# Ledger of designs, part 31: VHH binders against Elongation factor Ts, mitochondrial (tsfm)

Target 1, 309 residues: Elongation factor Ts, mitochondrial (tsfm), of Dictyostelium discoideum (Social amoeba) (q54lv3)
Amino acid sequence: PTELVVQLRKKTQSPVQECKKALQASNNDMDGAIKWLLEKGKATAEKLKSRVSAEGIISVLVDSGSGKAVILEMNSETDFVSRGDIFRNLARDISKATLSNPISGGKLAENGILELDPTQVENIYPIKINITNEDGVAEEMTIKDSIVRIVSKLRENIVIRRASFIQPLNNNNNNSKSYISSYAHDSTSEKKDVGRLGSIVQFEYQGDCNNMNSLKEFANQLAIHIVSNSPSVVTVNDIPSSVLEECKNNNKNPESLYDDMVLYEQSYMYSPDHSVKQYLEILSEKLGIKNLSVKTFRRYAIGETAERV
Short names: E, the ipSAE of ESMFold2; O, the ipSAE of OpenDDE; V2, 0.75 times the mean of E and O plus 0.25 times the DockQ between their complexes.

## First folded at step 18 (VHH; framework vhh_7w1s_2)

Design zd2 (from zd1 with S52T; at its last look DockQ between E and O 0.63; V2 from the best seeds 0.00; counts 0 for: pae E 2.6 > 2)
Fold by OpenDDE, look of step 18:
Structure zd2 (fold): chain B 309 residues (1-309), chain A 120 residues (1-120)
Amino acid sequence: as target 1 above (309 residues)
Amino acid sequence: QLQLVESGGGLVQAGGSMRLSCAASGIFSEYVMGWHRQAPGKQRELVARIFTGSTDYDDSVKGRFTISRDNTKNTVYLQMNSLKVEDTAVYYCAAGEYMGYSSGWEYDYWGQGTQVTVSS
């Protein structure tokens, strides 16, 4: 019996007491016990769903091969949980899985970004994910089940809050090339793929770049800039009409908002004498490319979601 | 089952430093490890806890105490700097699993405690 508990724990990462209960309930049948734990976990998750998950992590990932990128927010009740490796690694694994599999549902924005809002994130739940146990053995399960497992272990309301996906550029148009960069800010980690703040940004350009390293460096820096300066849109033309109307109604000059919300109008953090737009032009010339531009970006920050259930 | 044994306590002057150790008899990599303390006439309180890549501290010790763990040695440490008279207590090592924050965190195993006395 003790050996079974150990095995079950290693396999499911469930608390010892839960493993014991599971085995007891299943008459020491491992498969039954695993099922029991899953069902118990589901019940627990359901019970905890009303608890506020205001903490969490932003996970960013770029797949250079497919030209896809994801920014994902996973939430917990406490920062103690969200700062932990188990929680963060799961977020990473989920991000990876979502890039490796087709996503159903969501809203496709005009800029090509696929958005999953809190009501749509469940669409990724059926996606299969590989979870490696303590023995290095990979187990395949659904994202949903992986979340249930972690909820069972950590006993907090844990949810995927939202996700955004940058889609690859359609190569049929104008010989344009794309590059995507990402950044996540965390004070405790050297890795820049998870944190409380994150961004993904897609660039488009034409021609042959004479120095890709320079482009990549800039791309990374701009991802950092986006995290730090929190733009809402790329260009002035992308400002929502509702915002402009609000300015009009309040007799406010829309230009007063440009520095705050428009990426191209912001002073570039790494070259403050230039706007981002100006710097793009400079860099374009320097690199021998044409029309270097920001196609789209997303920025997530823990605590900035409308709904924190 | 884990047996926990604390060491490193004693008498120290205010402003001084002390390092506590907690040795576990078995593997505790899957446990949240914590240091608690109980001052005379007071309830036991959590001082610091550590799991995998995450630490938490009571506000009263933030910036002064550091909890760390060495899984290869099955040992948890509490580095206490800038000690105050108010830090005088019996310090306990504990191991537990997540129980949910709504109901608190329960520890499955406790050490016998080590006395820390900070003199003025």
Scores: ipSAE 0.414, ipTM 0.749, lowest interface PAE 1.8, mean pLDDT 90
Fold by ESMFold2, look of step 18:
Structure zd2 (fold): chain B 309 residues (1-309), chain A 120 residues (1-120)
Amino acid sequence: as target 1 above (309 residues)
Amino acid sequence: QLQLVESGGGLVQAGGSMRLSCAASGIFSEYVMGWHRQAPGKQRELVARIFTGSTDYDDSVKGRFTISRDNTKNTVYLQMNSLKVEDTAVYYCAAGEYMGYSSGWEYDYWGQGTQVTVSS
C-alpha cells in the first residue's frame, strides 16, 4: 500500500504480505527488506526440498562459435509452474551460465560429452537473472541461490535433474569441422529452446560445404528426428554390452534393437526411403564434403531418468 | 487497492464468439488473475486463471476459452469461442497473491462484473 511496498514487490516479485513484513522487520530500509526476503526464501527452499518434482522443462542451448552446447532438465512439482515464464526463463539462464563458465568435473562419456552432476551446475557462478521479469536490474549469484529465490516466488521444489555438455572439437585437427544443432519440443509453443522433449546433436565433417543453409536445415531436422524417434546410440557398435547381454539372455536377435535404439539404422523422418546413415552419405556427396557424421547426441524427455528427491 | 474493471460483455448467439477485457489499476504482473462467472441462482465459479503466462481452465470451457494478459496494458482478456447457452452468466475479473498451486487460491480484488448472455 506504500510506495516502498510497491518498489519492493517490483524488485523482488514477492507477495504483498511478505513485502510488508520485510519492511516492518527492516524499519522500512529497502536493502534490509531485500535481505530479509532472501533469508526467508532460503528457509522456504529448505522446507520444500523433500518434495517430489516430476514435472519440468528441457532447456537446450548451442554456442556455435565456441563449439559448445548444453542440454538440461529442470523439474517442478506441477505442470502449472513449468509452463510459466519465470520457470522457463530460469532454465534458459541456467543453460546460458553453464555454457559461459568453466566446468569443474563431470563424467566423461564416450565421444567426449560430459555428464554433469547437479551439484556442479548449482555451484556455477555467476548466473545473471532478472527477478522482476522486466527490463531492469540483473543480479549476479550462484545458480543455487537463483533457484532459492525462484522457489520462494513459485512455492514449489525446483531441482536440476541432469545436464549434458558437448565440448569443443580438438583444435589440433584442423581438417575437421563441426556443427551443433538443438531442438526442444513444446506442443503449446513455437519456441525451440525449451520444452518437454529436447536434443542436442554434434556433427563432424571435412572439406568445404557448398551450401551451408542445407547443412543447417538437415542438422535441425535431425535434432527433431532424434526427439521423435528416441535413439540411444549413434551406431550399432555403440550398443552397450549390457543391453546385448539382456538380448542374449532373453533369446532375442540383437538386430531387433536397431530401429529402436540405433540412430544410423532408423528410417529418416524427413526422407523415409533412406536410413539416417544412407541420408548422411547422400548429403555429404551433395554438399561436397567428406565423412559427414554424427559425433554425439543427447535426448532428454521429462522425467525419463529422474529419481524422487 | 488494485481496481479491476470488466468490459466486452453483451448478447451473442450460440456458437458465436466474444472477448472480455479486464483493465487493472496499478501493479499487475505479480498477481494471479482469474475470470469467474455466476449464473442466475448459482454460486460463483472459476472459469480460467493465469499466473506468469501459465494458464488453468475449468473443464467445461477448456478448448473453447482462452485467458491471456498484456502487462504493458495492465489488461487480462478472456476470448470465448463456440459459446453455449450454459455460458450465460455475469463474468468477474479477480486478482490475488500467488501462494502456491496446491494452496487455497484467494482473490482479494474483484471487478463489478460484465453480463454475457448467449441466446439459442
Scores: ipSAE 0.449, ipTM 0.802, lowest interface PAE 2.6, mean pLDDT 84
ESMFold2 (binder alone), look of step 18: mean pLDDT 82; pTM 0.830

Design zd3 (from zd1 with Y31W; at its last look DockQ between E and O 0.87; V2 from the best seeds 0.00; counts 0 for: germline match VH .400 < .438, unsure alone 64.5 < 65)
Fold by OpenDDE, look of step 18:
Structure zd3 (fold): chain B 309 residues (1-309), chain A 120 residues (1-120)
Amino acid sequence: as target 1 above (309 residues)
Amino acid sequence: QLQLVESGGGLVQAGGSMRLSCAASGIFSEWVMGWHRQAPGKQRELVARIFSGSTDYDDSVKGRFTISRDNTKNTVYLQMNSLKVEDTAVYYCAAGEYMGYSSGWEYDYWGQGTQVTVSS
């Protein structure tokens, strides 16, 4: 019995006591016990759904091979949990899995971003994910099951709140090249792939870059800039009509909003004497490329979502 | 069963630093490790705990104490800086399963404790 508990624990990463209960309930049948744990986890998850998950982590990941990128928010009840490796690693694994598999559903924006809102994130739940146990053995399960597992373990309402995906550019048009950068900010992590704040940004340019390292450095810096300065849109032309109407109705000059919400109009963090737009032009020339531009970006921050359940 | 053995205690002057170690005989990475202390005439109190790389501290030691762990050595550490006379206590290492952050923390295994004395 003890050996079975150890095995079950290693396989499911469930608490010892839960493993014991599972085995007891299943008459020491391993598969039955695993199923028992899963069902119990589901019940627990359902029970905890009403709890507010206001903490969490932003996970960002770029797949340079496919040209895809994801920014994902996973939430917990406490920051203690969200600061933990178990929680963060799951977020990373989910991000990876979502880039490696086709995503069903969501809303495709004009800029090519695929958005999964809180009602749509369930569309990724069937995706298979590999979870590695303490022995380095990978177990395949659905994202849904992995979340159930972590809920059972951490005993908090854990949810994928939202996700955004940058799609690869269709290279058939205009010989344009793209580069995607990402950044996540966390005060406690050296890795920049998870944090309370995160961004992904896609660049487009033409021609042969004479220094890709410089471009990559800039791309990274701009991702940081986006996290720090919280733009909402890329250019002034991208400002929603509703915002402009609101300005009109309130007799407010829309230009007063540019430095706050428009990326191109913001002072570049790493060159404050230049706007982001100006710096893009400078860099374009320096690198021997044409039309270096920001195609799209997404920025997530814990606490900024309207959905808190 | 885990055996926990503390070390690193002793006498230190106020404002000084001390590092405690707790060696475990078979710790799992997913165990919650904690440092507690008991001063004379006082109840045992949590000082710091660590789980899955996440740490929690008593308010009285925040900014001064740091808990860390080395899973390769099966050891948890408590770095104590800017020590105060009121930090004088027997310090205990503890281990337990994670039972949820809001549900309270229970420890199944305790060390024998190590005396830390901070002199004025």
Scores: ipSAE 0.782, ipTM 0.917, lowest interface PAE 0.6, mean pLDDT 92
Fold by ESMFold2, look of step 18:
Structure zd3 (fold): chain B 309 residues (1-309), chain A 120 residues (1-120)
Amino acid sequence: as target 1 above (309 residues)
Amino acid sequence: QLQLVESGGGLVQAGGSMRLSCAASGIFSEWVMGWHRQAPGKQRELVARIFSGSTDYDDSVKGRFTISRDNTKNTVYLQMNSLKVEDTAVYYCAAGEYMGYSSGWEYDYWGQGTQVTVSS
């Protein structure tokens, strides 16, 4: 029956022909047809999962109220899919779901950012996510199941490649306050939450800021600076020892690395007469706060393997 | 069923511009849509297509033609600039379900076509 096909399509976002097959196989039982489509989607996703997915987008999201943020890379096989709204909205929904649920695992980096295994992100359940839908209704499912649905629709392998998570500060052991900014850049879009490049940045300071709008503007500008200037560490002391040894083995001065790698040593894009470190000191004084600093950041770019080198 | 109606064709001088419209009746949102053209004695060829906001163009029209879709009006457009005599053809609007980038794209529905004639 045509009415059941329309209902099943609305619930599952599956192609019309697959909805017809599911209802036929399930004797027009709606719950049975939904299960049939889920199992078919799992089989399709499993068949495709060995295929290389080197295109994609970066999604960034900050929850100011909870002090959390996520940066996530999701890949597709083609740029055609990664430029599409279905793919991009899935990445946004996954980022929302990641922030809305407790994070219990992951590899803690020395700078306090949490590196998430893609399987941890996929296993977030039960959650309510809002994916692209003609009627805009949010549906409850795992992130893994949402990927299965979209793989079935787009006919490409889609993977979460990596994600990094900024944890809330614990202020009971010091009087520090936190602010987090993010930025994503895409030459084909004016939106700043998804793109082929992205960053998240966590700031820390003490005292009461006398102009939060100024702090917010600076924080957003520094996220753009990080995307544009590609630092990998916050301070000179954060340079990995393996990088310093390679520099020494090639008889190079370690200071040759600073402009390329060290955020604090870079000329600040929005005030080039100052290093980022110098500008933080100037701004801290102007805002009436103490020790405005970058606690951590992450930068992702499509086709990149590491931000921490 | 989905029905496609083209408009906007006609006669235009070389170097000129023209916009084609394709009004769709029925469900619009899940379909790949595109423009194809057929010159006399030639086979029908892809001009441009759009799915989920992502676009694709034949090399012969890149930089000159732009496809867009307005879901609120159920309409797809083809803006044609810097027209050449070689662009003379019947232009057809087409739609079908998306079956993957690497699969042959097949369209289940076609409009009746609109003539575009480019004179020198």
Scores: ipSAE 0.488, ipTM 0.812, lowest interface PAE 1.9, mean pLDDT 83
ESMFold2 (binder alone), look of step 18: mean pLDDT 80; pTM 0.814

Design zd4 (from zd1 with M99S; at its last look DockQ between E and O 0.64; V2 from the best seeds 0.00; counts 0 for: pae E 2.8 > 2)
Fold by OpenDDE, look of step 18:
Structure zd4 (fold): chain B 309 residues (1-309), chain A 120 residues (1-120)
Amino acid sequence: as target 1 above (309 residues)
Amino acid sequence: QLQLVESGGGLVQAGGSMRLSCAASGIFSEYVMGWHRQAPGKQRELVARIFSGSTDYDDSVKGRFTISRDNTKNTVYLQMNSLKVEDTAVYYCAAGEYSGYSSGWEYDYWGQGTQVTVSS
């Protein structure tokens, strides 16, 4: 019986006590026990669904080969869980899987970002993910099942809250080149792919860059800048009309919002004497490229959507 | 089942440091490991816990105590710095499973405890 518990645990990553119960309920039949655990997990997930998951992690990932990038928020009830490797690794794995597979549904913005809001994130649940067990053996399952497993293990309401995807540039666009950078801020890790804050940013330019390393460095720095300075839009022209109307109604000068809201108007964090816009121009010239610009970006922060269940 | 054995306790002067160890008889990688303490006349309280690379501390010891684990040695540690007289207690090592936010951590296995005395 003990050996069966060990085997079942390794296979399902379920708590020992649950494994024992599963085996007992299944008369020590392994397949039955696995099924039992799955059903139990589902029941647990349903039970916990109403619990507020206000903590979590932002996962960012760029696939330079495909030109795709993802920023994903996965939430838990406690920061203790979200700071753990089990939770974070799952988020990473989910991010990876979503970039490697087609995404169904979502809202495609004009800027090329595919958005999955809390009502749409379920569209990625059927995607297959590889989970490696303690023995290094990979098991394929759906994202949904992986979440159910982790919920069963950690006994917290764990959800994917939202995800945004940057799509590759269409080849027909005027010989434009693209580069995507990402950053996630974590005070406890040197890895910059998960954290409580994260950003992905896509650049476009024309011509041959004389120093790609410089461009990449800037791109990374700007991703950090975006996390730190929390812009909402790229340019003043991208400010929603609703915001402008609100300013008008309140006799507020829209320009007063630029420093906070507009990326191009913000003082560049790594060159404070320049706006981001100005620095882009400077860098464009320096690198021998034309029209270096930010096409789009997305920034996530834990807590900004915490009220959404 | 895990057998837990604490060591490293004793007498230390205020402001001093002490490192506690807890050796487990079996695999504990999947357990949350915790240090608890019980002072005379007080209830047992959680001092620190560690699981999956995540750590948590009681506010009273935050910044002074560090919990760590070595899975290769099946050992959990509590580094205690800047010790205070009020840190005097029997310190217990515990292992358990996570039972969720509402229930907290359930500790199923306990060590015998080790006395830590901080003198003024």
Scores: ipSAE 0.734, ipTM 0.893, lowest interface PAE 0.7, mean pLDDT 91
Fold by ESMFold2, look of step 18:
Structure zd4 (fold): chain B 309 residues (1-309), chain A 120 residues (1-120)
Amino acid sequence: as target 1 above (309 residues)
Amino acid sequence: QLQLVESGGGLVQAGGSMRLSCAASGIFSEYVMGWHRQAPGKQRELVARIFSGSTDYDDSVKGRFTISRDNTKNTVYLQMNSLKVEDTAVYYCAAGEYSGYSSGWEYDYWGQGTQVTVSS
């Protein structure tokens, strides 16, 4: 009956045609129909698993209360899907869940960032998430199962490509303070939490800031600067030795790399007469704080990994 | 079960603007919603579609027409700007289940249509 189809659709968020098939296959038993839909979704996701997913979005989220942040890349096969609310809301929900749960298996650097490259993203999959869609009821499930459900609905392979997480190294110690900002760029949305480009950046300083709104505005502007100027390291000393050797082997001055890849050496886009390093010093004095510095950052862009076919 | 009713059509001067509405008599979330048109003696053609906030347009209307939806009113809109005489047609609202971007698209529900006439 049509009443059972409506109930099953609300409970599972499955397409109406699949709900009808599930009830027919299960002799109108609701529990059997739910099981049928789950197994169908697993089979569909498995058939689509090998498809190249080169489109997608970057999701960023900062939890100021806990001093945590995430930047996450999630891919789809087409930009039509990646521009859609179903896909974007899944990415937001995944990002929120990853901040509320421990992550294992990534490399924790002394700068306080945990990186999960493509070979380690499965560490996210067991995390529980609540799906909250326009017309569905909330249901707790693993991130893996949520992806299976959405793959079945969108008929495209969906993968989490990579993620980076900021965690405070000494958040119970009052000898330093941190602040985290993020930015995601998307020309089709005024929201700054998802887009085709994104960054997270962690600041460290000492003392009491006399104007927190000014610090927040600068922090947001530097996240935008990082997206726009594509630095790869914070200071000159952070340049990998392999990059320096490649430069030397091509008879190039290492200083030719600075404005291209070193954040502190770049001209600050909101005050171009100053390098980022110089502007940090100026702002520290204005705010009455000491040693305002960038502790770490990450920048992600769609298209810097596997390309769409 | 879903019924679709178009409104907002009529006569408009070339270069002018018009907004079509399509009211749905039920929950239309998770459906592909689309506008199609049919000029006299021609086949019905897709104009614009929307699914999950993502939009797609026929090349002849791109940059001039905008599809949008309002979930609180169960309504999808077509804003038509810079209208041309060749935009004259009956415009139909349609709805169907999304079956993938690269697959064939089938619409299960159609409205009765609204006439748009663009004069010179």
Scores: ipSAE 0.389, ipTM 0.763, lowest interface PAE 2.8, mean pLDDT 84
ESMFold2 (binder alone), look of step 18: mean pLDDT 82; pTM 0.833

Design zd5 (from zd1 with S103T; at its last look DockQ between E and O 0.57; V2 from the best seeds 0.53)
Fold by OpenDDE, look of step 18:
Parts: sequence; C-alpha cells; structure tokens
Structure zd5 (fold): chain B 309 residues (1-309), chain A 120 residues (1-120)
Amino acid sequence: as target 1 above (309 residues)
Amino acid sequence: QLQLVESGGGLVQAGGSMRLSCAASGIFSEYVMGWHRQAPGKQRELVARIFSGSTDYDDSVKGRFTISRDNTKNTVYLQMNSLKVEDTAVYYCAAGEYMGYSTGWEYDYWGQGTQVTVSS
C-alpha cells in the first residue's frame, strides 16, 4: 500500500493524503485511483471557480519554425502560487502545446492575430500536453486535465484567462519576411518567457538583411519597449474610431493620446531622440532592408483584464 | 511523515542577525515549508514560507528575514537580520500540503520550536 501511494504521488503529483484516499476508494487499483483523483480535482475546480483569481503569470513563446507565437495569461488566487515553478512551468507547457496544435474557436483579427477571450479559452482545453513527472517520465493529458491536477495540488482557482496567437505571414505576398520577438518581465527570473508583463511583436520587412543579429536585438528591445510603454496600437491609423469620437465629444485633441497609445509615435526607449517609427526607418536603411515595420503586437499584464473571475 | 528539528535560536541583541535551521527527517521537496513564531501572550503566526521556488513573508519581517531551503540536506533556513525586540518568540518549523482544505496551506508537521530572544 505504501508503495502504491508513492507511485501514485509520483505520477499525479497529488498530496499524499489524497493519494491514500484515492487508493482506498479504488481498492488499490492504480487506474481507478488516478480516475478518482481526476474526478475529485474536477469537483474541487468547480467548487473554487467562483473565487477571484487576480494573480497569475503571462507566458510568451515564439516558435521560429512555424512562425507562430503565443501570449497567454494564466491566473491564480495568490502571487505565492503564481511565483512558483509548478505554476509557471505549466503555463510554459500550455503555451508550447498551443503552438504545436491547431487552435479552434478563436476570433481572427484583421491583423492576423487569433484571440481567445475568457469565453473562448476553453477551446484549447482538449489539446494534449506532455507533463513530465518527478522521474522524468512524460505523461500525455489534456490541458484541461493538467489544470485540474494543478488546482487539486495547489487548491486555488487556476484558470487560463486569455491567449493571443500571431499567425505566420502568408509568404505568397510580396516576398515579405517576418520576425517575431517576445518578452516577459519578471523581477525574480532570468528567463524572459514568463512574468507579470509580457509582449509579442511581429515584424515585417523586405529584402535581405545584412545583419540579422541587429534586427533580432532591436526586435527584442522593442518587445521590452512595448511592455514598458504600454502602447495600444501600432500606428495613428489604427486608433479605434470610438476613441476618436470620444475625443471629439470631450473636446480633446486626439494627438494628446499618441504618446501613450501609439507605438510608432512613442519615443523609442533605447533611442529616446527618435520615435519608434523613425528608428524603424533608420534601422531599415542600416540593415539594407525595405519597409521594416511592426505588423502587430500584443501586450498582457496581470491585473489589466476586464474579468478576474 | 516528517520529523522536524529546529536549531540556531538563542539570545541576540537588537539589530543583530541570527540564522535558524530546520532539519527534516525525510524528503520534503513536495511540502510547503514554513517558519512560524509565537510570542508570549500572542497567537502563533506565519513568518515565512517557501514552496516550489516561491517565498512569502509576513509584512513585519519583509526585507529583514529570508527563508531558503536545501533539498539535498532536507533543511529549511530562516536568516533573520536587523532583529527587533518584537521578534522575540518561539520559532517553529512546519511542513504542509494542500490537503482536504478549500483555502490556504495546512501544516501537518511541526518542530518542537526554538527560542529566539532579542534584547534591547
């Protein structure tokens, strides 16, 4: 019996007491016990779903092979949980899984970004994810089940709040090349793939770049800039009409908003004498490429979601 | 089951430093490890906890105390700097899991405690 508990714990990462209960309930059948734990976890998750999950982590990931990128927010009740490796690693694994599998049910924006809002994130739940146990053995399960397991373990309401995906550019158009960069800011980690703040940004350009390292460096810096300066849109032309109307109604000059919300109009953090737009032009020339531009970006920040259930 | 044994307590002057250790009899990598303290006439309170690379501190000790763990030694530490008279208490090591409770961490195992006295 003790050996079974150990095995079950290693496999499911459940608390010892729960493992014991599971085995007891299943007459020491491992598969039954695993099922029991899962069902128990589901019940727990259901019970906790009403609890506010205001903390969490932003996970960013770029798949250079496919040209896809994801920014994902996973939430917890406490920062104690969200700062932990278990929580963060799960977020990473989920991000990876979502890039490796087709996503259904999202809203495709005009800029090519696929958005999953809080009502749509469940569409990724059936995706299979590999979870490695303490012995280094990978177990395949659904994202949903992985979340249930972590909820059972950590006893907090844990949810995927939202996710955005940058799609690869259709290469059939204009010989354009793309590069995607990502950044997540965390005060405690050297890794820049998870944090309370994150961004992904896609660049487009034409021609042969004479120094890809320089482009990559800039791309990374701009991802950091986006996190730090919190733009809402890329260009002035991308400002929603509703915002302009609001300005009009309030007799406010829309230009007063440019520095805050328009990426191209912001002073580039790493070259403050230049706007981002100006710097793109400079860099384009320097690198021997044409029309270096920001195609799209997403920025997430913990605490900035409309719904924190 | 874990047996926890605290050490490192004693008398220290205000402004001084002290390091507490808690040795566990078994593997505790899957446990939340915590330091608690109980001052005379007061309730036991959580001072610091550590789990999966995450740490948490009571506001009263934040910036002064540091909790750490060495899984290879099955030991949890509490580095206490800038000690105050108010820090005088019996300090307890605890280990817990999320088990059967809807909220918070529960500590299933406790050490016997070690006295920390900070003199003015």
Scores: ipSAE 0.544, ipTM 0.811, lowest interface PAE 1.0, mean pLDDT 91
Fold by ESMFold2, look of step 18:
Structure zd5 (fold): chain B 309 residues (1-309), chain A 120 residues (1-120)
Amino acid sequence: as target 1 above (309 residues)
Amino acid sequence: QLQLVESGGGLVQAGGSMRLSCAASGIFSEYVMGWHRQAPGKQRELVARIFSGSTDYDDSVKGRFTISRDNTKNTVYLQMNSLKVEDTAVYYCAAGEYMGYSTGWEYDYWGQGTQVTVSS
């Protein structure tokens, strides 16, 4: 009947024709129809898995209470889907679930950033997606199953390409404090939590900051600087030895790498007469804290890892 | 069941602007909404469509027309700027299920249409 189709569509967000088929196949049993649609969605997602997904968004999320953060790239086949609310909300929900739950199948580094394999993210349980808001309890699922459900709705292959996760500092001996900022650029959104470019950055310092609003403002500005200037390492000492060997083998001065790669050596976007390193020292003094430093960062951009559609 | 009612059509001078509205009864946000038009002696053609906040336009209207959606009023709009004589047509509001970007779009519900006439 028509009323059951409307109820099933509201519960599952499935096309009307599929809801009709599911109810007919299940003799109008709602639970059976939901199961039928789930199995159909799995078949659809499997059919689409081989498709190349080169469009997408970057999602960033900081949990200040736990000192954790994530940056995540999720891809779609077209920019039409990646601009849409359904796709973007899934990315937000995945980021939230990633921060709220243990990482299945591996251990996070206690004092650092962890590069997450897509399977580690997909195995995270639970996530709640924004489709099950009826009076009944929403079923919790793995991130993998939430992607399957949204793929069946959007009719495009959706993949998690990569993710990086920041853990709390583990250094009781020096009483260091941590602050994490993030930035995602989306010309159509004021939220700054999803976009085609993004960064997360973790700061470390000692002492009591005399103006947390100034620290937060700087932290946000540095996240923007990282997006704009594309550093890959924090300090000169962090340049991989393989990169230095290639530079030497090509008879190039290693210092030629600094503005391209090294955050601390870049001219600070918001105070260009200072390097980022110099500005950290100046700000540390102004705030009454010691050793304000960047512990780690990550920058993601759509298109830097795949061909565009 | 679903009803679509267009308004805002009429006569406008070339270079002018006009805003069409499409009020929907009982529509959910997950439907794709679109504006189509049919000029004299031609087949109905897509003008603009919106799904989940994402928009798409026919090349002939890009930069001049803007589709938007007001979920509070359950209304879809077509803002038409820099109008040309060739924009003269009956404009139809349509709604349908989203079946994928590349597969083609089918609209199950249509309004009665509103005439837009652009004079030289």
Scores: ipSAE 0.489, ipTM 0.817, lowest interface PAE 1.9, mean pLDDT 84
ESMFold2 (binder alone), look of step 18: mean pLDDT 82; pTM 0.834

